# Designs tried in a protein design chat: VHH binders against Putative pumilio homolog 16 (APUM16). Part 34

Target 1, 332 residues: Putative pumilio homolog 16 (APUM16), of Arabidopsis thaliana (Mouse-ear cress) (q9fie9)
Amino acid sequence: MANNNSFSMSTMFNTIQEILNEEPLTVPSPPSRGGYSLFHIRKAEMDIQRIFNFMTGSEDLKDDISVLDTGTLMWMASLMTSDCDYFMVITTNKNGSKTLQKLMGMSDDMDVFFFEAIMRLFIHVMTDKYASYVTIQGMRVFQQDKRELMYDQILRYACFLAGDQYGCIALNEIITDLDDPYYRDQLLDIVANNALLLSNDAYGNFVVQHVLKLRDSRCTRNIADKLCGYCVELSFKKYGSYIVERLLEAGDVPMATVVLDLLACKTEMLIRLARSEYGNFVVCKALELTNEILTADLFYGLVNRLMPYRHLLHRSPRSKIATILDSMSVPN
Key: E = the ipSAE of ESMFold2; O = the ipSAE of OpenDDE; V2 = 0.75 times the mean of E and O plus 0.25 times the DockQ between their complexes.

## First folded at step 22 (VHH; framework vhh_6fv0_2)

Design n6 (from y3 with Y108W; at its last look DockQ between E and O 0.28; V2 from the best seeds 0.00; counts 0 for: pae O 2.1 > 2)
Fold by OpenDDE, look of step 22:
Structure n6 (fold): chain B 332 residues (1-332), chain A 123 residues (1-123)
Amino acid sequence: as target 1 above (332 residues)
Amino acid sequence: QVQLQESGGGLVQPGGSLRLSCAASGFTFSDYWMSWVRQAPEKGLEWVSTISGSGGYTSYKDSVKGRFTVSRDNAKNTLYLQMNSLKPEDAAQYYCAKDSFYSDSTRWPFDYRGQGTQVTVSS
């Protein structure tokens, strides 16, 4: 039963989450603040611990943030962001991240603290499993000027983030949420320009797949262009094959690009691909799509190249290709 | 001028160990978070580990957790990465990176990277 697991973003995210469901990182104790009188230090320490407990406590135990007055919230925000280690300890905690996300957007004045902390620790926050959601939330609720600055950082580190286990997820979410064409297009350009590299990366490939699913014609074409000549190689790989399948589905130009690569490669390579674990789906999809849209030249090109080797393709456990070929009355 | 110089790379067998060092100069080392990143051939830059200025916070890529340990000696302006139980997939050019965190709030985050040190894992 060939689990036609159509690569969906949801599947990708679920898979990534499954991979990430490893053991919660032990949250380090909040750092002790130096320089205050012993009493102030103790009080400060108590406050730090209290805030930490509040932020990282279970949702059930959390008093409604709404019960806290604005001054208290501001003070908390200030304290949480006053030390980078402390901020990271909170933000990297699952509950802490959630609580921070709730606090963000409540006040512009308070958001300044969060913004500054995020900016100072931008890469660290963005590459963390839970902390990245704080940044994402910031991109949603912060004032425009702050968001723009954050966009600049995202652009700067886009490739780096794409190649990161958690950064790639955050980046995809940000790309999806972006409503500013200027920044969105730039991010898409970065992804497209680095499509080959990212497609070969364990995490970057998810970004490429995600971007292709957005169906931006310009970006898709650019990706196709960058992957031209590499589609066969990519198709041998699990995630690469998904990328190539998405290109086939993305439109005439991307489809043609992929098919032309299939046609241009050595016959031995094409047959190997057709018989491979992942490549067989690519070749099959190429045949199906070229037949469906009546691109006769491309379709028959593939058929003609594959037909002499149909006997080999029949021996493959996944012989959809063979079935297609058999249905073709191509005179020998 | 910010300078980062990595060392300690080399050829090791699977299961072997290496200790990378990064000598930092041109900035107040303790004021900045530092990271290790790596790049394998035909792959993108990958984050490996981070350590805060004080060393009180550390983080690791999941794939290296339990195997790699980041540390720093602020007195020596040196960043370290102890790599144990090395795997073939760990083979890459490893870079020391100056993080975006800084004590001077008047500056925007900039990152600097050294020239890198090559880690090869082969039987």
Scores: ipSAE 0.183, ipTM 0.645, lowest interface PAE 2.1, mean pLDDT 84
Fold by ESMFold2, look of step 22:
Structure n6 (fold): chain B 332 residues (1-332), chain A 123 residues (1-123)
Amino acid sequence: as target 1 above (332 residues)
Amino acid sequence: QVQLQESGGGLVQPGGSLRLSCAASGFTFSDYWMSWVRQAPEKGLEWVSTISGSGGYTSYKDSVKGRFTVSRDNAKNTLYLQMNSLKPEDAAQYYCAKDSFYSDSTRWPFDYRGQGTQVTVSS
C-alpha cells in the first residue's frame, strides 16, 4: 500500500516534470532547413512516450491525478488523443484503460478530446477487451449531447457489435445501463428484429439471452414473434437451443409459442429433436415447464407424441425425457 | 473509385502457412485503417485483423492471435496477412477491407469490394 503510493508519486512527478519543462536544446543543431520541424517531431514523440508510461503504469493513479494541475491534464489529454495510434495503444492497455476512465468526467473541456477520439475510432474501441470500457465510461460520465451521439453509433452498429467477442459484452453492459426509453427501446427493437440471426451466433446469442433476462414484455413478445416457426430448427443448433430454452422460461406467451412450434412439426421430427444433441434439452425443459395444471393441454400434447417412442428415448445419455415419461403411471 | 484486389490464397495442410496480399487503389491508402475479414461457407462475415494507417497499431481476433500477422507497405499500397499454423477453422474466403466507420452510413463498418481469395485447409 504505502510503498506502492510512494513509488508512484515520485516516478509520476519526475515523468510529468520532464514532459512539462523545456530543457536546453540537447539535440544537435539541425540544418537550417527542416531541422526545426524534425526537432518538433522528436519532442512530441518523446512527450507521448512519457505520457504512455504514465497512463499505463501499474500504480494507483487516482491520488496522483488529483495533484496534477488542470492545465497539465488538458495538455496530456490533447496530446494522447492527437493521433489515433497513440489513443489506441493507451486505451487497449489494461492500466491505460483504467487510468483514462479515472480522467473522464473530471472536466467537460477535457472530455471533448476523449469523446472525439472515441468517436473517430468507435468500432475499434468497442470491440477491444479493455478500450470498450472507456466508451462505456463515457456513456456514464459525458454530457448528455455527447452521450446521445454515442447511442446513435451504438444503434447503427448494434448487430456488428453483438457478433463480436468483446463487442457483445460491451453491448450488454450498455443495454443494462441504458435508462433513456427512447434509445433503450430502439436498441431492444434492433436485437429483436435480428433475433433469428443473433440466436444462432456464437456471441449474438448472449445478447439475445441478456435482453430476455430484462423481462421487458414488449421486447420478449417481439423476439417470440420473430422466432415463431423457427424454434424446432433453432433447437437442433448449439447456440439456437440456448435461446429456445431461455424463451421457454421468459413467460407464458413465449413458452406457449415454443411448445406450439414443437407440437406443429411431424412426430418423426419431434422424436428426432428429442434424441438430438441439443434438442433433447429443449424438449425436456418444455415438458418440465408445462407440467402444471394451467398448461396441462400442452404437457399432454407433448407426452402423447413422445410416449409411443419411449424405448428410443431411453437411449439418450443425458436426457430426463425418458424419466419423465416413465413417471406417468397407469392405473391398476 | 476504391479498388481492392486480394491474392495469395490456396490449399494448405493443417499447420501450414500462407501469405495473403491486397493491392489497393482509388484512395489515399496510408490515410485509412485496413482490415482482413473472412467468410466461411454458410457463415456470416467475420472480422480477423486490423492495422492502423501508419501501421503503428494492430489488433487480432483472439482465435488467430499469435498465428496471424497483419502488415502494410504504404509505398506499394499493399496490405498483407501472414497466416501461420493454419487450422481447418481458418478455411474461408478472405477479403481486404477499408475502414468506413465514421464516414459511412451502412451498418457494416468494413468496406470490402474485392472478389476475395480462398484459403482451404485439408489433408
Scores: ipSAE 0.572, ipTM 0.830, lowest interface PAE 1.9, mean pLDDT 82
ESMFold2 (binder alone), look of step 22: mean pLDDT 79; pTM 0.799

## First folded at step 23 (VHH)

Design j1 (from n5 with Y108F; framework vhh_6fv0_2; at its last look DockQ between E and O 0.23; V2 from the best seeds 0.00; counts 0 for: pae E 2.2 > 2, placed apart)
Fold by ESMFold2, look of step 23:
Structure j1 (fold): chain B 332 residues (1-332), chain A 123 residues (1-123)
Amino acid sequence: as target 1 above (332 residues)
Amino acid sequence: QVQLQESGGGLVQPGGSLRLSCAASGFTFSDYWMSWVRQAPEKGLEWVSTISGSGGYTSYKDSVKGRFTVSRDNAKNTLYLQMNSLKPEDAAQYYCAKDSFYSGSTRFPFDYRGQGTQVTVSS
């Protein structure tokens, strides 16, 4: 009787055994014209082509690689990490990344190969859509000594990664997953200490927003402190205004910090902010959140400065500030 | 000692093409990965593309993928960037950089030292 699962494993198993049992080619196959220009066939690289095809194979493969012998797996790990080009073309492939993640953690000796390749290519791996998840998997499954060295690299490049389209996503995953308070607090402190720079960045603002969502009171206070005095400037800017709105929502102390910044600027600047493309949302949020008994001083501070100019605010597009001010009017 | 000299910039219409060059000296060129970075007016530095020491691996920022091609000639110590289908958003000062992530001592992983070359895309 044939096992349906064993047929799938037999196909994968035979492919790997063919790679391992063939004599090395002394004459390379002719290169392909399309789709394979990055993998020119050469005498010494015939085995790497077969490994690449296996690692990047079609989606929905059901093969169980856990039944392969350790020597075969070690040889595969050694060869695919033996050259930076081999490693990067495999790990930046969607299926290659997923397959590599399955191999990681199976053996501490195999993991040495993966760790060394990741560390040598760290920022290139961390800023790739798919390869960054290989590093994240390493943070989950590697021995502690390796994970500590990876944390050191994360801390070193945190601001650079935060400013990258894919690096910011990977960094946020690491921030969420990092259980070691020593490294977690250091990473949060780096984000907070650079909060002004990151808040103005197209991708860095997502990292600042992410750490604010953690509701870590120390980190939130540190961010508010670093942005104190800059909230008006930030509120004129697309990405900075998102951060100021998140601070307004983050608790009474961060909210008060923002509102006091707004109240500290000249009335002309506050009106200009209230009429601006992004700042109007900040002023509106500040009014909504301070409209409570305990924050009445802040609320009326804003209202008293805005009310004389409500006709100008009615003329502003996309703004509901004038509507809020009208609802506060007491007709005589 | 390390020198990087960019050239090939200029004025081009939208949809046009340019080819940038970077002459390298003072280090073993083929040992290092090389990158292109750019800086538009009033913006920060932006990574564009990277090529491995052998040329066997390349990577691109999503916004230029399919339009730009990085290459190198290790015999001539020269890095290239072929830019096709240029857009106004591509206008910037372009720098080549020696990839310095192997040093482990820098917070910005790209070591650019040249004057750059200006790419201007006019409507």
Scores: ipSAE 0.506, ipTM 0.799, lowest interface PAE 2.2, mean pLDDT 82
Fold by OpenDDE, look of step 23:
Structure j1 (fold): chain B 332 residues (1-332), chain A 123 residues (1-123)
Amino acid sequence: as target 1 above (332 residues)
Amino acid sequence: QVQLQESGGGLVQPGGSLRLSCAASGFTFSDYWMSWVRQAPEKGLEWVSTISGSGGYTSYKDSVKGRFTVSRDNAKNTLYLQMNSLKPEDAAQYYCAKDSFYSGSTRFPFDYRGQGTQVTVSS
C-alpha cells in the first residue's frame, strides 16, 4: 500500500509558515506624516484623482512626464506612496505600473519613496500581474543598498513566490536579470533545494523549468540530486515530464540521474510510463540521448528492459520508442 | 493571543448566496491586511480575496471576481465575505487569515488562520 504522500499544498504552506517565523527585517518606518505640510500648497494643482488619472491614463499622456518639474514629480511620488491603498491601486493598474516604472530611476530621492512602498507591500506587489514589474524595475534602477534589501525579501519568500501565479513570473525575471552572483546563487540554491516541491506545483514547475534553461551546472546538478528517485513519478505528470526532459538534456550527470531512475523502477512502471501521455516523451528522449558511445551502458539498459514489451509499445501511435527499439539489432 | 473565528458557512444551492464573517481579536485589527482562503477536498489551500487594513484596497481571485465581495468593519473587528452566485467549485472550507506584516505585505504567508467555516454548494 504505497502511501501516496500526495504532496499537499498544505505542506508547502506549512513550510512557508516556518520560514516566516523568522524575525521580519525591520522595514523602514513609513516617513512620518509630518512632511505633508509643505506639500499642501501644491495639492491645489494636482489632487489625488488627477494623479491617479495621470498615472493610469493612456500612453499618450506619458509624454507629459518629461514636462513635469522635479519638484512636482517628487511631490507626486510622495503622494502616491503615502498611502498603501493608493499605491496599490496605481501599481496594480496596467498603465499605472508602466508609468511608475518610467518614474523609477529618474531621481534617487524619488526612488526612496517607491522603495519604501514596495518594501511595505512586497508580497502583495510581487504577486500581482502588473505591480510585480514595478519591483523588477526597482531591482534594475535602485541604488545597491535598496536592491540588497529587496533581494533579501525575495530570498525569504522565494518559494512562496514560485508557487504564485504571477510571483513565479516575476521571480523568473528577477533570476534572469540578476547580475550579482551572490544573490543569484542563493536564489538558485533555494529553487534547487525545493525542486521536488516546486516541480509538483502548478506554478512552481515553471520556475524549475526556467532555472534549468539557464544551464547553470551547479544548480542543475543540485536539482538532479534532489529529484533523484522521483523522476519516474514526475514523468507521469505534464509539467513534471518537461522538467525531467530538461534534466535529460542538461548534461551527462543529470541525464544519468534520470536514466538510472528509469532503470531502477519496476518493469511494469517503466512500461506504463513509456505508454503514458507524457512519460512516453521522457522515455523516448532518454533513449535518444543515451544512444552514444559514452552512455552505451545506459542505452542498452533501457533497451533491454523495454525490448520484451515492444509489442505493447507499438500500440501507442505517438510513441517513437518502438521505432527506436526496432532499429536495434538484438545481438544474437 | 491572536484569534480568528469564522462563521456563516452552510449549504446552498447553485446560484445561491452566503455571507461569511470572521471575528478577530488579540491584535489591532485595522493595522493588518486580511485575507480569505479556502480549501476544497483533496485540493490545496487557495487564495480567494484580500482586503487592506483600511478597506480601501481589495483584490480577488479571478474565478470569484464579480461574485464575491470582501469587506471589513474595523469597529467590530470583523472581516466579511459576501459570496453571490455560488458555484459547485466554490465548495470548500473557508478560512480567515491575518497578514503577517504590519500594513499588508503578504497575500501569503498568514501568521494566523481560523478554524474555518464549511461552504457546501449542492443541488
Scores: ipSAE 0.509, ipTM 0.802, lowest interface PAE 1.2, mean pLDDT 86
ESMFold2 (binder alone), look of step 23: mean pLDDT 79; pTM 0.812

Design j2 (from n5 with S100V Y108F; framework vhh_6fv0_2; at its last look DockQ between E and O 0.22; V2 from the best seeds 0.00; counts 0 for: placed apart)
Fold by OpenDDE, look of step 23:
Structure j2 (fold): chain B 332 residues (1-332), chain A 123 residues (1-123)
Amino acid sequence: as target 1 above (332 residues)
Amino acid sequence: QVQLQESGGGLVQPGGSLRLSCAASGFTFSDYWMSWVRQAPEKGLEWVSTISGSGGYTSYKDSVKGRFTVSRDNAKNTLYLQMNSLKPEDAAQYYCAKDVFYSGSTRFPFDYRGQGTQVTVSS
């Protein structure tokens, strides 16, 4: 009775909870809305609506930003960021996000407001389809000290973000854009260290795939190490199989790791994998990539294990495995 | 100590409605974003809805948009989830969750979650 330890998302959440027990940096609360007179409230309300309309309006308003003086822009930035709800409403809007991205980087003074707002709502922003681009833009245009603080948050919540529908996209973009080796390496290490978890996650797998595509030798090796012994299981899964294929392509060491897993598993499992919907591609790729002089031992290892069952493999219409095996002259 | 207690779950027919409540204590309720999450049998925990501290901002999972409404009464320290047009796919244990960050930083890094209330949708 193989205890199918279903890697429950619950386990991931529990692990994340343990990470989150570190006290977040207390971002100062926005100043309490003192007793603004009814008149000020109405004017403020009108201004709020005007700003919202401006920010979320059609692309034709883009030309209007250039006409606004610095004081007005600063005021707008201040107002937009004075309330977290209001900021979120703007940033989660497709056009609002774009407009904010344009405003960011125009002034360091203005960027302070955006930075603070992003930091207060960091995870909410990063896990939103459109708002995450505001953070990405901040990481591009903000001063170094602010970027570093943002990186710290990204690192802290990297696994969480990786497992989120939009967070994973944002994280991949950030990884790609990172020019600081220190932060990049740390982020890659986090991904690598959690490669098994992420590979089994509906969204995390995209992050692992993305990182493997970057062809960072250290990271790839680390991922291979973490996935050692799990490659067969992963190969039965759609996204897992992609990860394993990427490992096979990543170099000799990762390739060997995968192939050794294939060689170490039970024959029945290997044949099942070779005939499976996704695993057949993995096995085929393994054969194709090992069919070289330097890896001949691995290749023949696979061939020898598969050859007795080639008749079963021929029944799979999409399998190239049988073709490869047939091409192998059995040394008499 | 932070405490969250969910209620209002039950058995409903498809197309029916339920209103969930979550009583919160042990923290300044209005200062924190709150979320509803759910877990169906043999499925992982999934996010359903989030509401800001003031209630001025809300967000929903796409599958529940237009059907579910999150609200809060800060005076009563209570979070609500109005669920209309319930579907069999909505059947799950529903949890109230407190966001970790003061003034709203995370859809899911909650530091506290209640015991949950069961929602069953059956014909």
Scores: ipSAE 0.514, ipTM 0.804, lowest interface PAE 1.2, mean pLDDT 86
Fold by ESMFold2, look of step 23:
Structure j2 (fold): chain B 332 residues (1-332), chain A 123 residues (1-123)
Amino acid sequence: as target 1 above (332 residues)
Amino acid sequence: QVQLQESGGGLVQPGGSLRLSCAASGFTFSDYWMSWVRQAPEKGLEWVSTISGSGGYTSYKDSVKGRFTVSRDNAKNTLYLQMNSLKPEDAAQYYCAKDVFYSGSTRFPFDYRGQGTQVTVSS
């Protein structure tokens, strides 16, 4: 069976035990204010330092946490959330974040401390590589009333988070985990309504791509509507071309929206797109996906625009477009 | 009531350094976390760095880590941004901002009110 003596022997176990067993500092006769203040501040700093070392030190704290009693855990939760600096220094540490996630959900009373700290520091927590997973864990384990308040903050800051390098990752994780249709639909609508802005953003485009992967037909139609008229511009860009390819794959209506945009531009622009670094893949995919009976008008619309320029398209070293055109007819 | 006045911008060569300052008034400076945000031409506002009220916690956008240092002098109600190894992509109007914790009223979480200070990086 499990040997509980091993927990008492570890540095992590001993750190907490030493805090619990340490004699209080003696209370001398009251001195001037300077002496008294230093005495009390030093004690509190030592306690915080020990908690920090415990929270950030161990690779595997699960056994340590199971040994601690509720009173000790409540004291730790209260002290580490008592100051915004303490909380942020612990939660932005990789091990501190992992340890905090394991503490969350153990007690509804402890969770109040964690919830209040997260809400006070919401945007700073959500935009950090490690601390953002503390918020994600809270949305998994907190009581429903707390989770609803957290979703309200997500909805409020969705576009800001989507534009952040770590915020976009956290937001995508939340979108994946979100079970409540009321909050899910609202979040998807915010992403769709801002699809052009996000698709042109170095990080926001990943949120649009993620949402399109969900295959939610209403959200996909909304994104296609918002990007209508912009698909050619987007297709010249590294990130924008990925969005347009995902729309082409998403169903008949999004595909038609993209292809009609391609057909609406001047032929010289379409040829420039077909020969471009990113746009050639969009045009090729549009040809491949429209090559069926129900979409034959779109397919031949593209072919008729591209065919007179077949010789230029053959000179594009990485494009399959010329090969597709050759398989259909003789030159002219 | 709240007033923020940025200074210290200018023209530098790539690899150069600048130190931005922000004089704050109309609120208890040490009670609030402060941030630097920037706006390049034809782009939206971008968060750069944050410092806690005490100065004990700082954070940076990854692209500026190791090059920029945020600091504050609470006795002078002044926020600083030391910018070293400047790159052309750092060129922007820089604003200091009061952090608006737990705000339900704004979709951008930083309250910038100053005129900003222009940083230009060119050959």
Scores: ipSAE 0.545, ipTM 0.818, lowest interface PAE 2.0, mean pLDDT 82
ESMFold2 (binder alone), look of step 23: mean pLDDT 79; pTM 0.811

Design j3 (from n5 with F101Y; framework vhh_6fv0_2; at its last look DockQ between E and O 0.25; V2 from the best seeds 0.48)
Fold by OpenDDE, look of step 23:
Structure j3 (fold): chain B 332 residues (1-332), chain A 123 residues (1-123)
Amino acid sequence: as target 1 above (332 residues)
Amino acid sequence: QVQLQESGGGLVQPGGSLRLSCAASGFTFSDYWMSWVRQAPEKGLEWVSTISGSGGYTSYKDSVKGRFTVSRDNAKNTLYLQMNSLKPEDAAQYYCAKDSYYSGSTRYPFDYRGQGTQVTVSS
């Protein structure tokens, strides 16, 4: 009775608690709504609606940003970020997000407002389909000190973000855009260290796949190490199988790791895998990639284990495994 | 001590409606974003909806958009989830969760979660 340890999101959340460094970033408290007179409130309300319409309006308004003076832009930025709800409403809007991205980087002074808003709402912004691009843009255009603080948050919540529908996309973009080796390596380490968990997650698997595509040798090796002993299990799963295939392609060490797992499992399991919907691709890829002089031992190991069951493998219409085995002259 | 207590779950037919409630205590309720999450059998925890401290901002999982409505009464320290047009796939244990990252100081996005209330959808 194989205890199907259902890797629940709850387990992912529990694991994240252990990795987070202790120093709380003091996010500045939103400015207290001072007693604006009713008149100021109405004007403010009108201004709020005008700004919203401007920010969320059609692309034709893009030309209007260029004509706005710095003072007006600063005022707009201040107003948009003065309330977290209001900021979120704008940033989660497709057009609003785009407009914000355009405004970001125009002025360091203005960027302070955006930075603070993003930091106060960091997870909410990063897990939103459109708002996450505002954060990404901030990481591109903000001053170094602000970027570093944002990186710290990303690192802190990396596993959480990886497991989120939109967070995983944002995280992948950030990983791709990272030019600082220090932060990049840390982020890759987090992904690698949590590779098994993420590979079994509906969204986390995309992050692992993405990182493997980057072909960072250190990270790939680390992932291989963490997935050692689990490659067979992963290969039965749709996205898991893709991860394992990527490992096979990543180099000799990761390839060997995968193949050794295939060789170490029970024969029945290996045959089941070879005949499975997704596992057949993994086994086939393993055979294809090991069929070289330097990895001949691995190749023949697989062939020898599979050959007695060749008849079963021929029954799978999509299996190239049988074809590969047939091409192998059994030395009488 | 932070306490969250969910209620309002039950058995409903497909297309039916339920209203969940979460009573909160032990913290300034209005200062925190709140979320609903759910866990179906043999599935992981899934985010359903979030509402800001003031209630001026709400967000929903795509699969529940248009059917579910999150709201809050800060005077009563209560979070609500109106669920309409319920589907079998909505069957789960539903939890109220306190968001911790609004202040930027917390390591975990959900500091606290209640015991949950069971929602069953069966014909």
Scores: ipSAE 0.546, ipTM 0.817, lowest interface PAE 1.1, mean pLDDT 86
Fold by ESMFold2, look of step 23:
Structure j3 (fold): chain B 332 residues (1-332), chain A 123 residues (1-123)
Amino acid sequence: as target 1 above (332 residues)
Amino acid sequence: QVQLQESGGGLVQPGGSLRLSCAASGFTFSDYWMSWVRQAPEKGLEWVSTISGSGGYTSYKDSVKGRFTVSRDNAKNTLYLQMNSLKPEDAAQYYCAKDSYYSGSTRYPFDYRGQGTQVTVSS
């Protein structure tokens, strides 16, 4: 069969080519007549092909939306959502996602089709790089009853989404965009209550970091409480150390929680942490932030544990800890 | 009762290939999207690949895309995973999973019930 691939290849294009391809014949035969005509097949193929080309085509095809009446758009919405496979192929395409986002919110009747398709395929939509933004758009433009059902699913699968490569990004966008404090606070609570699990996850740590950047004092305190006892372990890790640094910066209570956790470990472990690739930054930040009159107990707690090992700390090429300790030395 | 039985795992050298199979029974196989998930020692469950009920849509975790191919035979109620160019990071217990289309007690959307099949990549 002839290959009609164009310069702009896509998953949808390849799927359509598979449908149109024929198995080669070894011996040509006279054409059959009657019954099932090629015109019926071509008409159906043209309708499907036109819808997919429109939805997944270049940005220039987006201008055609204004030419189409509501009835035509309703027909397209109904057909593209009637088959889960074609809905997913369209929505996971970069241009398909953008075009669908433009269609959403135009009509409550059309939105029913998009809503039902998203809900049937929720986890698959939310874990895709492009399709997840279709769901985010729905949460912005759908009627309140639909949005509430979508938030319920987000709350149900929040930890699953946080552990996914693209789900964590989509979840962070939802957290940023949420204006409804009822759902926002519930989502923040789920992240905080699972902070230890998420902080140890390859993708979930990015969600914990993101919610700490929101500077919500209740969420930050809840995260600090859940990570209490684990700050040293986390500080040895690249992403765990960033989370601990964000807690240190988040306010007096989270900072105290972290520093008390550092002080609770054995001196040998604290020195190992102070000399480590990531932990040295945590210990240094803790020293810098506790160097105040009201936190003097914490500051000198750290200094007293570190000072006997000052010589070893000078051998750390990234650490300012030794410099801080040198400024505290009392000459005889 | 839903039954999922995985097979085809084993020991393979880096760069080698394996084909996993999953025999399904106790439900209308073609009505459900199926996935492969895996679990390495001391790690949580990790999604690998998904295939739609008809087989017309497939998706893959980025780290396996181009190396793994998911397929299904609805006449035989069997799910497959062809794994090529295997890496040490692919070593895990592999499970086939049925999509959960209903709100249940679990917050993990894949219903896996089989024993799994072990894939080991060494040397």
Scores: ipSAE 0.568, ipTM 0.827, lowest interface PAE 1.9, mean pLDDT 82
ESMFold2 (binder alone), look of step 23: mean pLDDT 80; pTM 0.820

